# Miniprotein binders against q53ft3: the designs that were tried, part 7

Target 1, 195 residues: q53ft3
Amino acid sequence: MFGCLVAGRLVQTAAQQVAEDKFVFDLPDYESINHVVVFMLGTIPFPEGMGGSVYFSYPDSNGMPVWQLLGFVTNGKPSAIFKISGLKSGEGSQHPFGAMNIVRTPSVAQIGISVELLDSMAQQTPVGNAAVSSVDSFTQFTQKMLDNFYNFASSFAVSQAQMTPSPSEMFIPANVVLKWYENFQRRLAQNPLFW

## First folded at step 3 (miniprotein)

Design sD33
Fold by ESMFold2-Fast, scan of step 3:
Structure sD33 (fold): chain B 195 residues (1-195), chain A 90 residues (1-90)
Amino acid sequence: as target 1 above (195 residues)
Amino acid sequence: TDEQRRKLEEAIKTLEEVARELEKAGLPLEAEWVERIAERLELALEKGDPEKIELALERAVRYLEFIARKNPELRDAVEKAIRILEEALK
């Protein structure tokens, strides 16, 4: 249902479902990550009145997870970009992932998605450091990241004849990536603050 | 055969060198992508599949062309790398 993108890395489209309404992506070597994009694949929409709350978790000095609310994705806004660089030494916020409090590898973070009622989400406040500091600078960064990702992903495109079955590899249709890219570009041009 | 493997190993080494130059130039995202390309080419070489190797080299060339277009100051260094990759395609 969901995808997670970090510029310079392969897109993740196979979230681990840890509860009926909770999904997680692992982010190895997260110290090098400044921004994360979370998006819906477009194959299965949220039920009416529902959306996804997006959380970021990193290991503290003792290896314990610290969860913080970054923002939301919905059928109306199916992708969002978050700045996480300033969150790595912050306090944990209230979160629905309490059962996930285990010691973890120091270099691996997580993105968590909790499916919730839109009315409940409207009453929550994301951490301030995830917000945009300058619209122009953010737009330039986003455009550069999108161009970089799209060109890299396109360089890996293969025809059906060139594909070989492999249980260890994930494939997504090039058309899904193109459709997401074009939709994001269009929305960014109309309103740079749409996410 | 022995000469072909040498050319492919040189291509991998060249990509790793380009990644280091990108990092020094303040382009860590581009460096990460080039490193991942080098890893894929190395895996294709270990499998010994000519079609996979050719595909990996073509992907590398396409991405380096993208880097050269977006970073004119690095164009000369990146184009030298592209020539080495194209030599391995032969």
Scores: ipSAE 0.000, ipTM 0.129, lowest interface PAE 16.7, mean pLDDT 68

Design sD34
Fold by ESMFold2-Fast, scan of step 3:
Structure sD34 (fold): chain B 195 residues (1-195), chain A 90 residues (1-90)
Amino acid sequence: as target 1 above (195 residues)
Amino acid sequence: TDEQRRKLEEAIKTLEEVARELEKAGLPLEAEWVERIAERLELALEKGDPEEIERALEIAVIVLERIALKNPELRDAVEKAIRILEEALK
């Protein structure tokens, strides 16, 4: 029902169901993660009057989970971006070179989704350290990235008449790049997290 | 600035020189790519478009790095050109 995305990692679409109304994604090596995107898969909507509360959990020094409310997803707002870098153990202890400067053991954090009544969700406030970015901001960034990529790639276009008979370089037809760009744009406009 | 314009004019001249050397080395396709980039940079400079100037310079560096990778015998000349382009990029 849900997906979870971290830049540079494979998207997760198979949440572990731990209760009728609770789902969990594992985030290995979470200390290298700045942002997490949580979204609904387009196949199964929430029942009327229901939505999902999104939580983040990391292990403390004793291995005990520390849960924090990040925000919400609903049928009307089926995706959200959360900043989790400020929620890791101590900003001062996790500076550019790392407080300990030793090889850290792999840490596994979790994203939890609890299916709750919308009225109940309205009574809760996310943690102040979790800067929630709108899906529109993500869409704007992605659009700019797509435009930059397309413009960059098309700047290398050459006509067939200008190619040598036996070039050793790889070439991609401009029309293939154009079709990919247009298709991705259409999909992005309909659902910013379709992938 | 006058200094920045001078660096950009040097970058254009350098690209034109590299294209000529590529032509002499029997790489007419690569020479044409570089000539086209020089043309684009010159047009961007005439229009006073900072974003297009940066883009053309970045493209030039990437293209030259690939030419150097595929043609080790030209690496010294191409790498010298890349340094001039990087200087213009700031």
Scores: ipSAE 0.000, ipTM 0.090, lowest interface PAE 16.5, mean pLDDT 68

Design sD41
Fold by ESMFold2-Fast, scan of step 3:
Structure sD41 (fold): chain B 195 residues (1-195), chain A 90 residues (1-90)
Amino acid sequence: as target 1 above (195 residues)
Amino acid sequence: TDEQRRKLEEAIKTLEEVARELEKAGLPREAEFVEIIAELLERALEEGDPERIERALELAVRLLELIARKNPELRDAVEKAIRILEEALK
């Protein structure tokens, strides 16, 4: 249902389902990540009145995960970009991932998605430093970055699939990448402040 | 860090020069992509974002390798640019 993108890395489309309404992506070597993009694959919409709350978790010095609310994705806003570099400082927030607090993952952070009622999501406050301030210059920068990434990712996806040494490795279809790009581009053009 | 900044500024100038050469050679699409990467690198350097800087440099090298392969006539100029970018990646 969801995808997770970090610039320069392979797109993740197979979230680990940890509960009926909760999904997680692992982010290895998270100390090198400044931004993550979370998006819906466009194949299965949220049920009426539902959306997804997006959380970020990193391990503290004791290996305990610290969860922070980044923002939301909905059928009307199916993708969002988050800046996570400032969040590594250890501010915790209210979260629905209680069982995940026992996981010890050195150098591995997680993106969590909790499917929730829109009314419930409206009562939650994302951490302030996760939102990317959007101005004309930054919106243009983001658009150019997406255009560049999409074009190069698409050009190499076919070559990688053709030369794959292991059939068990999952590769995202070009159509899903295109659908994500179109959705994000449309949102950005309609509302530069959509995240 | 002072040495790194000089190398990164040299990389940006090199990409701008290559873009102009590509445009003169009748490759406007390739020139546009090189300009986009140069802008990404410049903004990443301005913001002090080492991950974006690395990504932009890697994308530049990849793009220039493709341009050199498709346009052997430009290979010498493009390969010199690639070496400057690879030096900045170190």
Scores: ipSAE 0.005, ipTM 0.102, lowest interface PAE 12.4, mean pLDDT 65

Design sD42
Fold by ESMFold2-Fast, scan of step 3:
Parts: structure tokens; sequence; C-alpha cells
Structure sD42 (fold): chain B 195 residues (1-195), chain A 90 residues (1-90)
């Protein structure tokens, strides 16, 4: 399974499965979103020879989805950060998502994950400015932000669940967040440059 | 505008001051969280990214509310900081 994180929002870990190999996260109020982190929860690895292609979709002026390829996640690189601000040029990328019966709100975007063969993924070109992969001060700062976010998110989610039910917001189980955090830290320690 | 930039600069200074107070109170983990958010906001302001500025301020408010909830002895100082951050969000 996958997770999706937007700074300042509750982490999403319950992707909507729209096909056997396709998963989607909704991003309401996406005009205010600059960066999105997509990651594997570490509970279910990709099958051998497969990985996930990550797409971003926003509604055009007619409410039709425009899909753009952001990048990839794999068992060897289970997390990626993407900058989505400025990707609303109206040009779509090659994508495996067909027409979906989705009632679109103008302010709601989606992150799509398509499980694909690694050979197929190698033939695709992500949009040029989406991925952040260099090991510089920003990448290190982002890593520290993620670490601290998950610590607070776990504590905050438990606290909020005890105090007040929130039917309009998802409060994830702490163990699911901890599993991702542990997997991410372990992978980062094995290869600091994968991020 | 000059006033908006002044409010953002004040928010950054406020976060840095809160981090120092948290460190003095024996809360180094909480101090680090606040410092990270201040750095994010400072970078966002430097790059002129309004989305990142807004998100950093929202992050700061959420984090500080959590700190105040768990540390009632620091509530007055932290809530004063939250008010300054909320003023910058307007």
Amino acid sequence: as target 1 above (195 residues)
Amino acid sequence: TDEQRRKLEEAIKTLEEVARELEKAGLPREAEFVEIIAELLERALEEGDPELIEKALEWAVLVLERIAEKNPELRDAVEKAIRILEEALK
C-alpha cells in the first residue's frame, strides 16, 4: 500500500483502489499545495520486476482530468518528493489511466499510482521540474521535516481520536505511520542518496 | 506588500524565540520541530512561494497548538506566538 503527504495536512494512507494495479489519492484545495510526498508503507512490497509510476491530475477548465507523470517509486526507492506547483500548463503526459467516472470539483486534484513493469517505466519521461532528488540543504531539511512530522502526526492523531471524533477527516492508526517511518529511515540509512 | 513582508518576518522571529524558550524548558525535540518550521518559512519567503509560506504557517500553528496542549506550563507564551502566526495568515 501507499501513503501521500502534504505539508500541514493529515497524512493519507488509504488510497482508493480504482483497478487491480491503480491507486488514487484525492488532493482537495490543491491550488494551495506546492509539494507532495509519495511513499510505500513497507507492509506490501512491489512484486519482483515491478514498481510504481506516480502521476498528478488536476481538472482543466471543463472539469476533465489532465494527467502528468511525476516520477517513480520502487522497492529500492520507496519514497519521492514532487513539486506540483506550476504543473498546470494544460498539457498531459502519457498515462495508463483511462477515462474515470469521477465527479470533479475544480479545486480537487489527484495523485495516481500505477503498478508497472520496471522495463516499461524506464521508457517513460517525467515532467522536467517535478522531482526533487539532489542531496543538498533543501533535501536534508525536507528529510528532517518528514521525520518530525511523523512523530507529531502519530501523537496528534492519537490525541485527536481520544478528544473529538472527526468524521470529515481521516485519523490514521499510529502503527501504520510508524511502519512507514521505520521503513523510510531504514532505506535512507542504506542509501542516503535515494531521496 | 511591505506590511505582509513585515508580518512574515515577525512570524519567523517569533518561531525562533519560541524554539529558544522550548530549549530552555528542557524540550529539545519540540524546539527542533519549531526551528525546522522557521527555516522552511524563511526559505519560502526568500523564494517568494506563497503556497509554501501558507503551509509553513499552518504547520507552525498546528505544532504550537500541540505543544501548548501537552505543556500547559508554557501555554501563555506559545499561544501568544500562535496569535502572531495567525495574524500573518490573514
Scores: ipSAE 0.009, ipTM 0.173, lowest interface PAE 8.9, mean pLDDT 66

Design sD43
Fold by ESMFold2-Fast, scan of step 3:
Structure sD43 (fold): chain B 195 residues (1-195), chain A 90 residues (1-90)
Amino acid sequence: as target 1 above (195 residues)
Amino acid sequence: TDEQRRKLEEAIKTLEEVARELEKAGLPREAEFVEIIAELLERALEEGDPEKIELALERAVRYLEFIARKNPELRDAVEKAIRILEEALK
């Protein structure tokens, strides 16, 4: 299973499975998004020798989807941050007077994950160096991501007395999430690129 | 044809059997992935989409070949399954 996180938005953990090896997240209002985090939930790892290729899709000028490879996630590197602002069409290129005649429609993009053999993934090249290139931008985004994730997870915390019987759900103690968050922040402060 | 449908049904059963053997061998993650492939192949067969069926079978063969290389003790059983899947591809 996978998650998809945008700083300042609620995390998505319910990817749509569109093929035996393909999963998709919808990104509404994607023109306001600069970075996307794709990560594994940690409950179900990839089978041995497999990993995930991460793609970004946006509508081109004709409304057709354009899929671009952003990078990869694996059991050894289960999360990745991608900069997508440079991949958006028309951003920073429109003249102010020309923009007055643009018909605005809702913008929806997608993140796609394709489960593939590791040796197959090694032969592929991500487009436009979508990986975060600025350490300062990476550090700021990661801090916001950590804050958002911790706040999101904490908003679902309940005491054992408040827990209703639900045999189909798994629960993680809030203290475990807090310890992970603190350990991650400590490591990030030592080396922002440790992951 | 009736023969092609029989081969596809046998392929689905074969994948389910391989998943059970992988589970017994202590490879539950690999077993789960094979079960997912089997379910998607069954769904593709119900939809009657030849391209989806072919893709699922090709993915299954590729993955089982990887499993056989990494787990020599399972090679004989897995290779028999691959032959059944390859027959369904023809």
Scores: ipSAE 0.000, ipTM 0.193, lowest interface PAE 17.5, mean pLDDT 68

Design sD44
Fold by ESMFold2-Fast, scan of step 3:
Structure sD44 (fold): chain B 195 residues (1-195), chain A 90 residues (1-90)
Amino acid sequence: as target 1 above (195 residues)
Amino acid sequence: TDEQRRKLEEAIKTLEEVARELEKAGLPREAEFVEIIAELLERALEEGDPEEIERALEIAVIVLERIALKNPELRDAVEKAIRILEEALK
């Protein structure tokens, strides 16, 4: 009934049914995951008046699961993108004292889907900034994606003195990428949902 | 490997096909963005940089997921493309 997608990994379409109204996907190596997409397969709709509440679970420092509500999927909105990188705890930057190595066992997080009444779902509050479909989260996600895109494209920028003339190679001028980036930023500021 | 290169070439063609469908559906901005990603992936493949190839594919998947979310009528075509991109990312 449901699918779960993480960038760089095979799509999962076989959720484990743990109760009549509850489904779970396993997310191994979740520390490397920034975004998760949850969607309905096109074959079976929710019963009238029902939808799915989407939860994320990760092991806390004691190894116990912590469940957080990310958002919802419904027949009218059958897919949603969630940013989970901000929800994980205990991830730090490199530091001098990090010479003490920590052997981390492979960690597994879960996406849970609970089939619930739409009226009940309307009374729930998802964790802040998890749903990319919300305007604020969508804007932050889009900015980060733009930064990744611009940095990737700029990594190919070279001066003409460094270029090897070759008709078989295609080069995208850095100023064209920069102009696109600036135009997209401007449009995003005027209307976050323009794309 | 030869198989990996085939998957990458299939991913590039798939992105180009999605861009055409987006243009036909009246989404020229989205189509242009997908075309740029396809060109970046082609360049990364020509240079043989696996890290840049992986980054371009990841960006493509994220963009396509957002397009599918905003345009449910295109979801089947876009999800098919995403699966091809995911195969290339293995």
Scores: ipSAE 0.000, ipTM 0.141, lowest interface PAE 13.3, mean pLDDT 64

Design sE11
Fold by ESMFold2-Fast, scan of step 3:
Structure sE11 (fold): chain B 195 residues (1-195), chain A 82 residues (1-82)
Amino acid sequence: as target 1 above (195 residues)
Amino acid sequence: GTYRVIVFIREGVSDEETVEKIVEEIAEKYGVKVRIYVEGDRVLIRMIFDSEEKAEEAAEEFKEELEERFPNVKVRIRVRES
């Protein structure tokens, strides 16, 4: 029902069910991860009155999992981007002898999804730094980059009658650039996270 | 159709902020969207109009303001239907 995406890694769509209402994704080598995207698959909705609470777990200094609430996914908001870099264990330790007695915990964190009543979810407060509503920001940035490239490329377009033959130059038909632009913009409008 | 005004500034711009101000003033006057690309000493500006007449008027005005503020500027302006 759920997917989990980390930039530069294969998308995960097969969560491990650990309870009737709880699902988990493993995040190996989580120290290299800054952001995680959690989303619902397809158009299959949550049951009426229910949604998903998204948690992040990392091993503490004793190897025990510490679960923190990152945010929510619902039928009305089926995807979310979370910043987890500030939640990694062991970062910021500055006492001089701590490194001399390091017991390496496994470098595997988890994303957990708990299916809960919407009324219950509305009463919970996610950790302050985790939820990043960056879908709008990334959509705007991507749209701006599309516009920038298309405008730049098309501003140099010339008709065949205006071309001076040059065997060392390559030319791309302007309609190919326009077709790419239109296709990419259409895909972005349908799913801002297709990239 | 739509008409685009494309301004290529190749040399002679000493102050990019002044160029941006001129572009914004013209865009506001004609109620159009503008996009500016800067690459080294080269500045490329694109403005999109619904009218060929307004596009040509804006292009002429832009050229006059650039040449007035930067006497040694080398600029090429094109008006194209998109």
Scores: ipSAE 0.000, ipTM 0.110, lowest interface PAE 18.2, mean pLDDT 66

Design sE12
Fold by ESMFold2-Fast, scan of step 3:
Structure sE12 (fold): chain B 195 residues (1-195), chain A 82 residues (1-82)
Amino acid sequence: as target 1 above (195 residues)
Amino acid sequence: GKYLVWVRIREGVSDEETVEKIVEEIAEKYGVKVRIYVEGDRVLIRMIFDSEEKAEEAAEEFKEELEERFPNVRVIIYVKES
């Protein structure tokens, strides 16, 4: 029932359900992430009197998760932007002896969502300065995602003369991608939550 | 599988040594192998990643640094599964 978005990355809408009331998203290469957007999909509301507590975890030096409360999402406030750059490890995962020639294993953090009673949530204090309540920030992240997708897709553009037929591949005309991009930009400017 | 990040620089680079420095900084940050090819007016840069997400992040960071240091640069960056 949830989505998670990081600027420049594919949106995640399929959280791993780890308990009846708990959901997790993986955040690879979290050290390069500044903000995360968590939002509710429009099809399934929280039960009456309930909401979602949003947590962030990263592995410590021993590989153990360190969980921190970032904030909340509710039926009345179904999306939130969180700054995690101040919460993540500053250690890095690179060894001094091979940065350019060794393939790096991705470091993974997690966003956790726990479905809890609103009364319980009201008595909890999120970590300082993690929450960013701004439609502008959400719009900025969405713009970066749009730019990333358009640049990525258009980088594969070829003329029909350059195409080699393959029955396992499907193709989309470049002008269709451009029309989608322009339409999305226009709709986003009118209402950042239209999707 | 493995993922390749290809960078094509078409125009607007005044100093190839600065481009090489940017490449080295990003490759060191992500701990990946890099190769640079020069083909006429084009500079092709290839980086090899284990993860598509890391490849895309490195590609975006590379593009931002190039555009910041060379305001007139025209560059295409794309990620391919090898």
Scores: ipSAE 0.000, ipTM 0.077, lowest interface PAE 22.1, mean pLDDT 65

Design sE13
Fold by ESMFold2-Fast, scan of step 3:
Structure sE13 (fold): chain B 195 residues (1-195), chain A 82 residues (1-82)
Amino acid sequence: as target 1 above (195 residues)
Amino acid sequence: GTYKVYVLIKEGVSDEETVEKIVEEIAEKYGVKVRIYVEGDRVLIRMIFDSEEKAEEAAEEFKEELEERFPNVKVYILVTES
């Protein structure tokens, strides 16, 4: 099983299985996405000699997917960061999802994971500089996630005097969000892999 | 300043009396008043401190006690200045 994470969005941990060896995550409003993280949940490893090829697809003018190879995840390297900004109008490549003829809406992209032989994966070339595998890059992505979430949440902050009374609504104090952000940043600085 | 400690027990508590005892002991130790809110299977505990140091110490002690007594507990603890 796999997870998919986009800065400022809820993590997805339930991939849609479209074949025994193929899994898909939907990315709505993909035009606002710059980076995506794909990772293994750690509960089920790949079979020996196997790994996962990670693909990105966006809809063309007919709503048909255009798949591009981003990179790989394996038991030895179970997470990877991919930069997809700039790939939305890029060139397509050969991919194992071609025969599935999946039709998508114009605003929804997909991440596809194909379980393949490691030897086969070694012969494939990912598109451009999509793959980002260093600890520094992972830390930068995580920091941007934190900044994005904090900025988003803070954009809704109002003083009690400015609040419109709404008895059925729930409210969270702004300082609770700030404290969460500060605690997470502190933990991240101490150990970038704490989560 | 005033510091509030929020302890949210999401799930995993098998003995509510033990939770009440932990709350009582911490409240007595730090000389603070507590409020407990129950919503479904979740429990929110709020404690008010006059010192950041005492609030942080109490928060850490509460977390350790809960995790020791209930191995499957899911608890979130936040310390805020108000």
Scores: ipSAE 0.000, ipTM 0.076, lowest interface PAE 18.8, mean pLDDT 68

Design sE14
Fold by ESMFold2-Fast, scan of step 3:
Structure sE14 (fold): chain B 195 residues (1-195), chain A 82 residues (1-82)
Amino acid sequence: as target 1 above (195 residues)
Amino acid sequence: GRYIVRVYIREGVSDEETVEKIVEEIAEKYGVKVRIYVEGDRVLIRMIFDSEEKAEEAAEEFKEELEERFPNVKVRIRVRES
């Protein structure tokens, strides 16, 4: 019931369910990611009184996951943009002089969604300022991000006649991406804070 | 201007390590940073260039190398200004 989007990457719409109330998306090569969009698919709402707490996890220096609360999604606010660039454990001090030119997987972070009571969510404080906060800058950033994603996805589009069946390949029809884009843009125009 | 070369491998690669080797050789030749993203059986490679000419040249070289090593490979290579 959830989607996860990073500008310039394939949208993920199939979260791994790790518990009755917990869902996870993998974010490979997360050091290159600045912002993540988490959103609800429009077909199935949360049960009454429930919402989703959104967490970000990366491996620490010992390889142990470190979970941080980014924010929330609810039926009333079914999508959110989060800035994760400041939450990574990565080194920024001095130029390493000969930093590697190649970064290979696995270098995987995760987005976790925990379905929780709205009252419980109200008692929690997200880490730092993960949510994008300026309405004007937020709208401009979001529009550019949507444009980047749509243009990237469209660059891989093929007609059905050009498709080759592949058991390991999941396909998203171009019209589904377009409909999501149009729906998101429409909702953003109606209420920039619907996220 | 920044130019991003994205190589998306959908199928036909029998050895992922060989793909990584090709990526390493091309990245080293052009002196650029490369990111490799793996999603199931699919591989997305991202390379960032300062010049469209170098990006196009690297993209062509990558295509030739992949097609020679994996005759049944299905790959898409895009060069875009970002």
Scores: ipSAE 0.000, ipTM 0.099, lowest interface PAE 20.8, mean pLDDT 66

Design sE21
Fold by ESMFold2-Fast, scan of step 3:
Structure sE21 (fold): chain B 195 residues (1-195), chain A 82 residues (1-82)
Amino acid sequence: as target 1 above (195 residues)
Amino acid sequence: GTYRVIVFIREGVSDEETVEKIVEEIAEKYGVRVLIRVEGDTVWIIMRFDSEEKAEEAAEEFKEELEERFPNVRVIIYVKES
């Protein structure tokens, strides 16, 4: 029913069903995650009058889960982008997963989806600025793609002595990639629409 | 070791968006990171795998998908240990 996407990772489409109306996705190595996309697969819609409340959870210093409401997905708005980087030290709140004993691995966060009445969802307030506007989300995705490209390209850096002759390969000096990254990031900060 | 799949397409692509879809499908299937650079009819795709077998399987799948959708495509695919 649902999918969960993190930049640079395999998309998850098989949520753990922990109750008739509750689903969870595991997010290992959550310290490196800034944004999460939650979406409906488009195969099975919500029943009439229903939608999904999206929650984020991580283990605190005592190993206790801290659940926070991020936002919602509905048949009319079947995908949402959430910024979770600022939520890892937040306080726990009341949530529909509170009574459930969900076994979690240390250092693994979770996305929870609770199928609820639309009228009930309309009365709830998500944490801070977790939901990302379309313009802001585009700028943030561009920055994340920029970071991902630089890190990926740099992972292929080799010394002159390690180069193997290959007429079909092209090589780019690592410092050129770094210069491009720094220039693009600087320009993006000054004007997100310069490109 | 780590293995790279490097795909260089010189010509024969009539729809660059279709090539990007093929790459995304294969990257998702194998759970790997991918870099796509498109410039006119030239496409560069670089993917990193944790095993030679997975890299070779992905390379073969790329070749089959591209040749099926673009019969006149000229593509060079390499599997290289890093």
Scores: ipSAE 0.000, ipTM 0.078, lowest interface PAE 21.3, mean pLDDT 66

Design sE22
Fold by ESMFold2-Fast, scan of step 3:
Structure sE22 (fold): chain B 195 residues (1-195), chain A 82 residues (1-82)
Amino acid sequence: as target 1 above (195 residues)
Amino acid sequence: GKYLVWVRIREGVSDEETVEKIVEEIAEKYGVRVLIRVEGDTVWIIMRFDSEEKAEEAAEEFKEELEERFPNVKVRIRVRES
């Protein structure tokens, strides 16, 4: 249902479901992470009146999880970018994961997604500096993500001779991906919030 | 030219994060880019190498690790010149 992306790392699309309404992604070597993108895969929407609360957790000096609310994803806003570089030394916020036996190792942080009522989410306050605080930081992060995506898509480029016939599989020409990439960069430079 | 290691997994994987860890370990070991595409129950993994010899080594290592972790995995691995 959800994806998690860190610049320079493999995209995660297989969240560990730890409860009917709770999903977790593991983030090894979290000390090197500045931004995290959480997004819905688009196939299955949230039930009416529901959304996802996004939390970040790291182990404290005693190995205990410290959870902080980063923000939200909803059917109307199915992706969000969070700055986590300043959160690792903060104290935990109120969270719904406290009663769960989530096994984790030292030095592994987690992104948690809790499916909650929209009304309940409206009463919660995310950590103040979790959301991207500047357009420049957002633009730089987006450029890195754009580069990662282009590299991902272009690495699928194979000659027609290497293709296995598959009438059910769709293909996108590499040139179309390049044109999209160039168009997106141009539009982003004109207005970072055009999308 | 470059060489691509194509991995196609249809079924027999009970833990997708274990597959992701194996992929990341091989990518670090060989210093190569990795691409993962998930469509339904099928997973495609593509690794890009600058030599056929290293591509073949990585392909065999990946196959051995997958089959050891998931005895019932249905996986196809191919090395292609790009």
Scores: ipSAE 0.000, ipTM 0.098, lowest interface PAE 20.7, mean pLDDT 67

Design sE23
Fold by ESMFold2-Fast, scan of step 3:
Structure sE23 (fold): chain B 195 residues (1-195), chain A 82 residues (1-82)
Amino acid sequence: as target 1 above (195 residues)
Amino acid sequence: GTYKVYVLIKEGVSDEETVEKIVEEIAEKYGVRVLIRVEGDTVWIIMRFDSEEKAEEAAEEFKEELEERFPNVKVRIRVRES
């Protein structure tokens, strides 16, 4: 249902389902990761009144996961970008010893997605500064994200075209995706805030 | 042409309600509509003006108000013709 993208890495589309309403992606070597994109694949929408809460976890000194709420994805906003590089340092945190010294050894972090009621999600507050920190940094990361997205979308379209199509399915020519990608890159280069 | 003031607040905002009040005051003063989006500690504010001079004036006022109320705020403001 979900995808997870890190600049410079292969996109992940096969989340591990750990409960009926909970999905997890593994992030090995997470200390080198600055940003993570979480998105819906677009084939299965959330049920009415529901969305996904996005969490990030890393192992504490006892190897137990420490979960932090990063944000949300919904049918109306099916993708979000998060900055995770600052979470261990606790910069901007209200608690001076927030994340100090709780990440020591190389280990695997996780992105968790919990399917929840929109009303419940509205009552929660994400960890501060998990979102993109600047226009220039966002522009550079977005260029890499666009490259990964184009490769993923192209691969997905080819897979659909090669398989027996469902009578109800609609297909988009791969060249249309390429034209969109080129136009988007051009507009982004002219004005990073054009959308 | 039209001119847009883009305000990107990266961090250092401890109270989003205060930011909304600053936005409301400036929008009312200049008679313009504002688009505001909050995601975690990141805030995007877009104001549309019909003159570059008014856009630049509003941008400076916004920056001064934010820095006064949030001493550690990190903000980027751009004025662009659209």
Scores: ipSAE 0.000, ipTM 0.066, lowest interface PAE 23.8, mean pLDDT 64

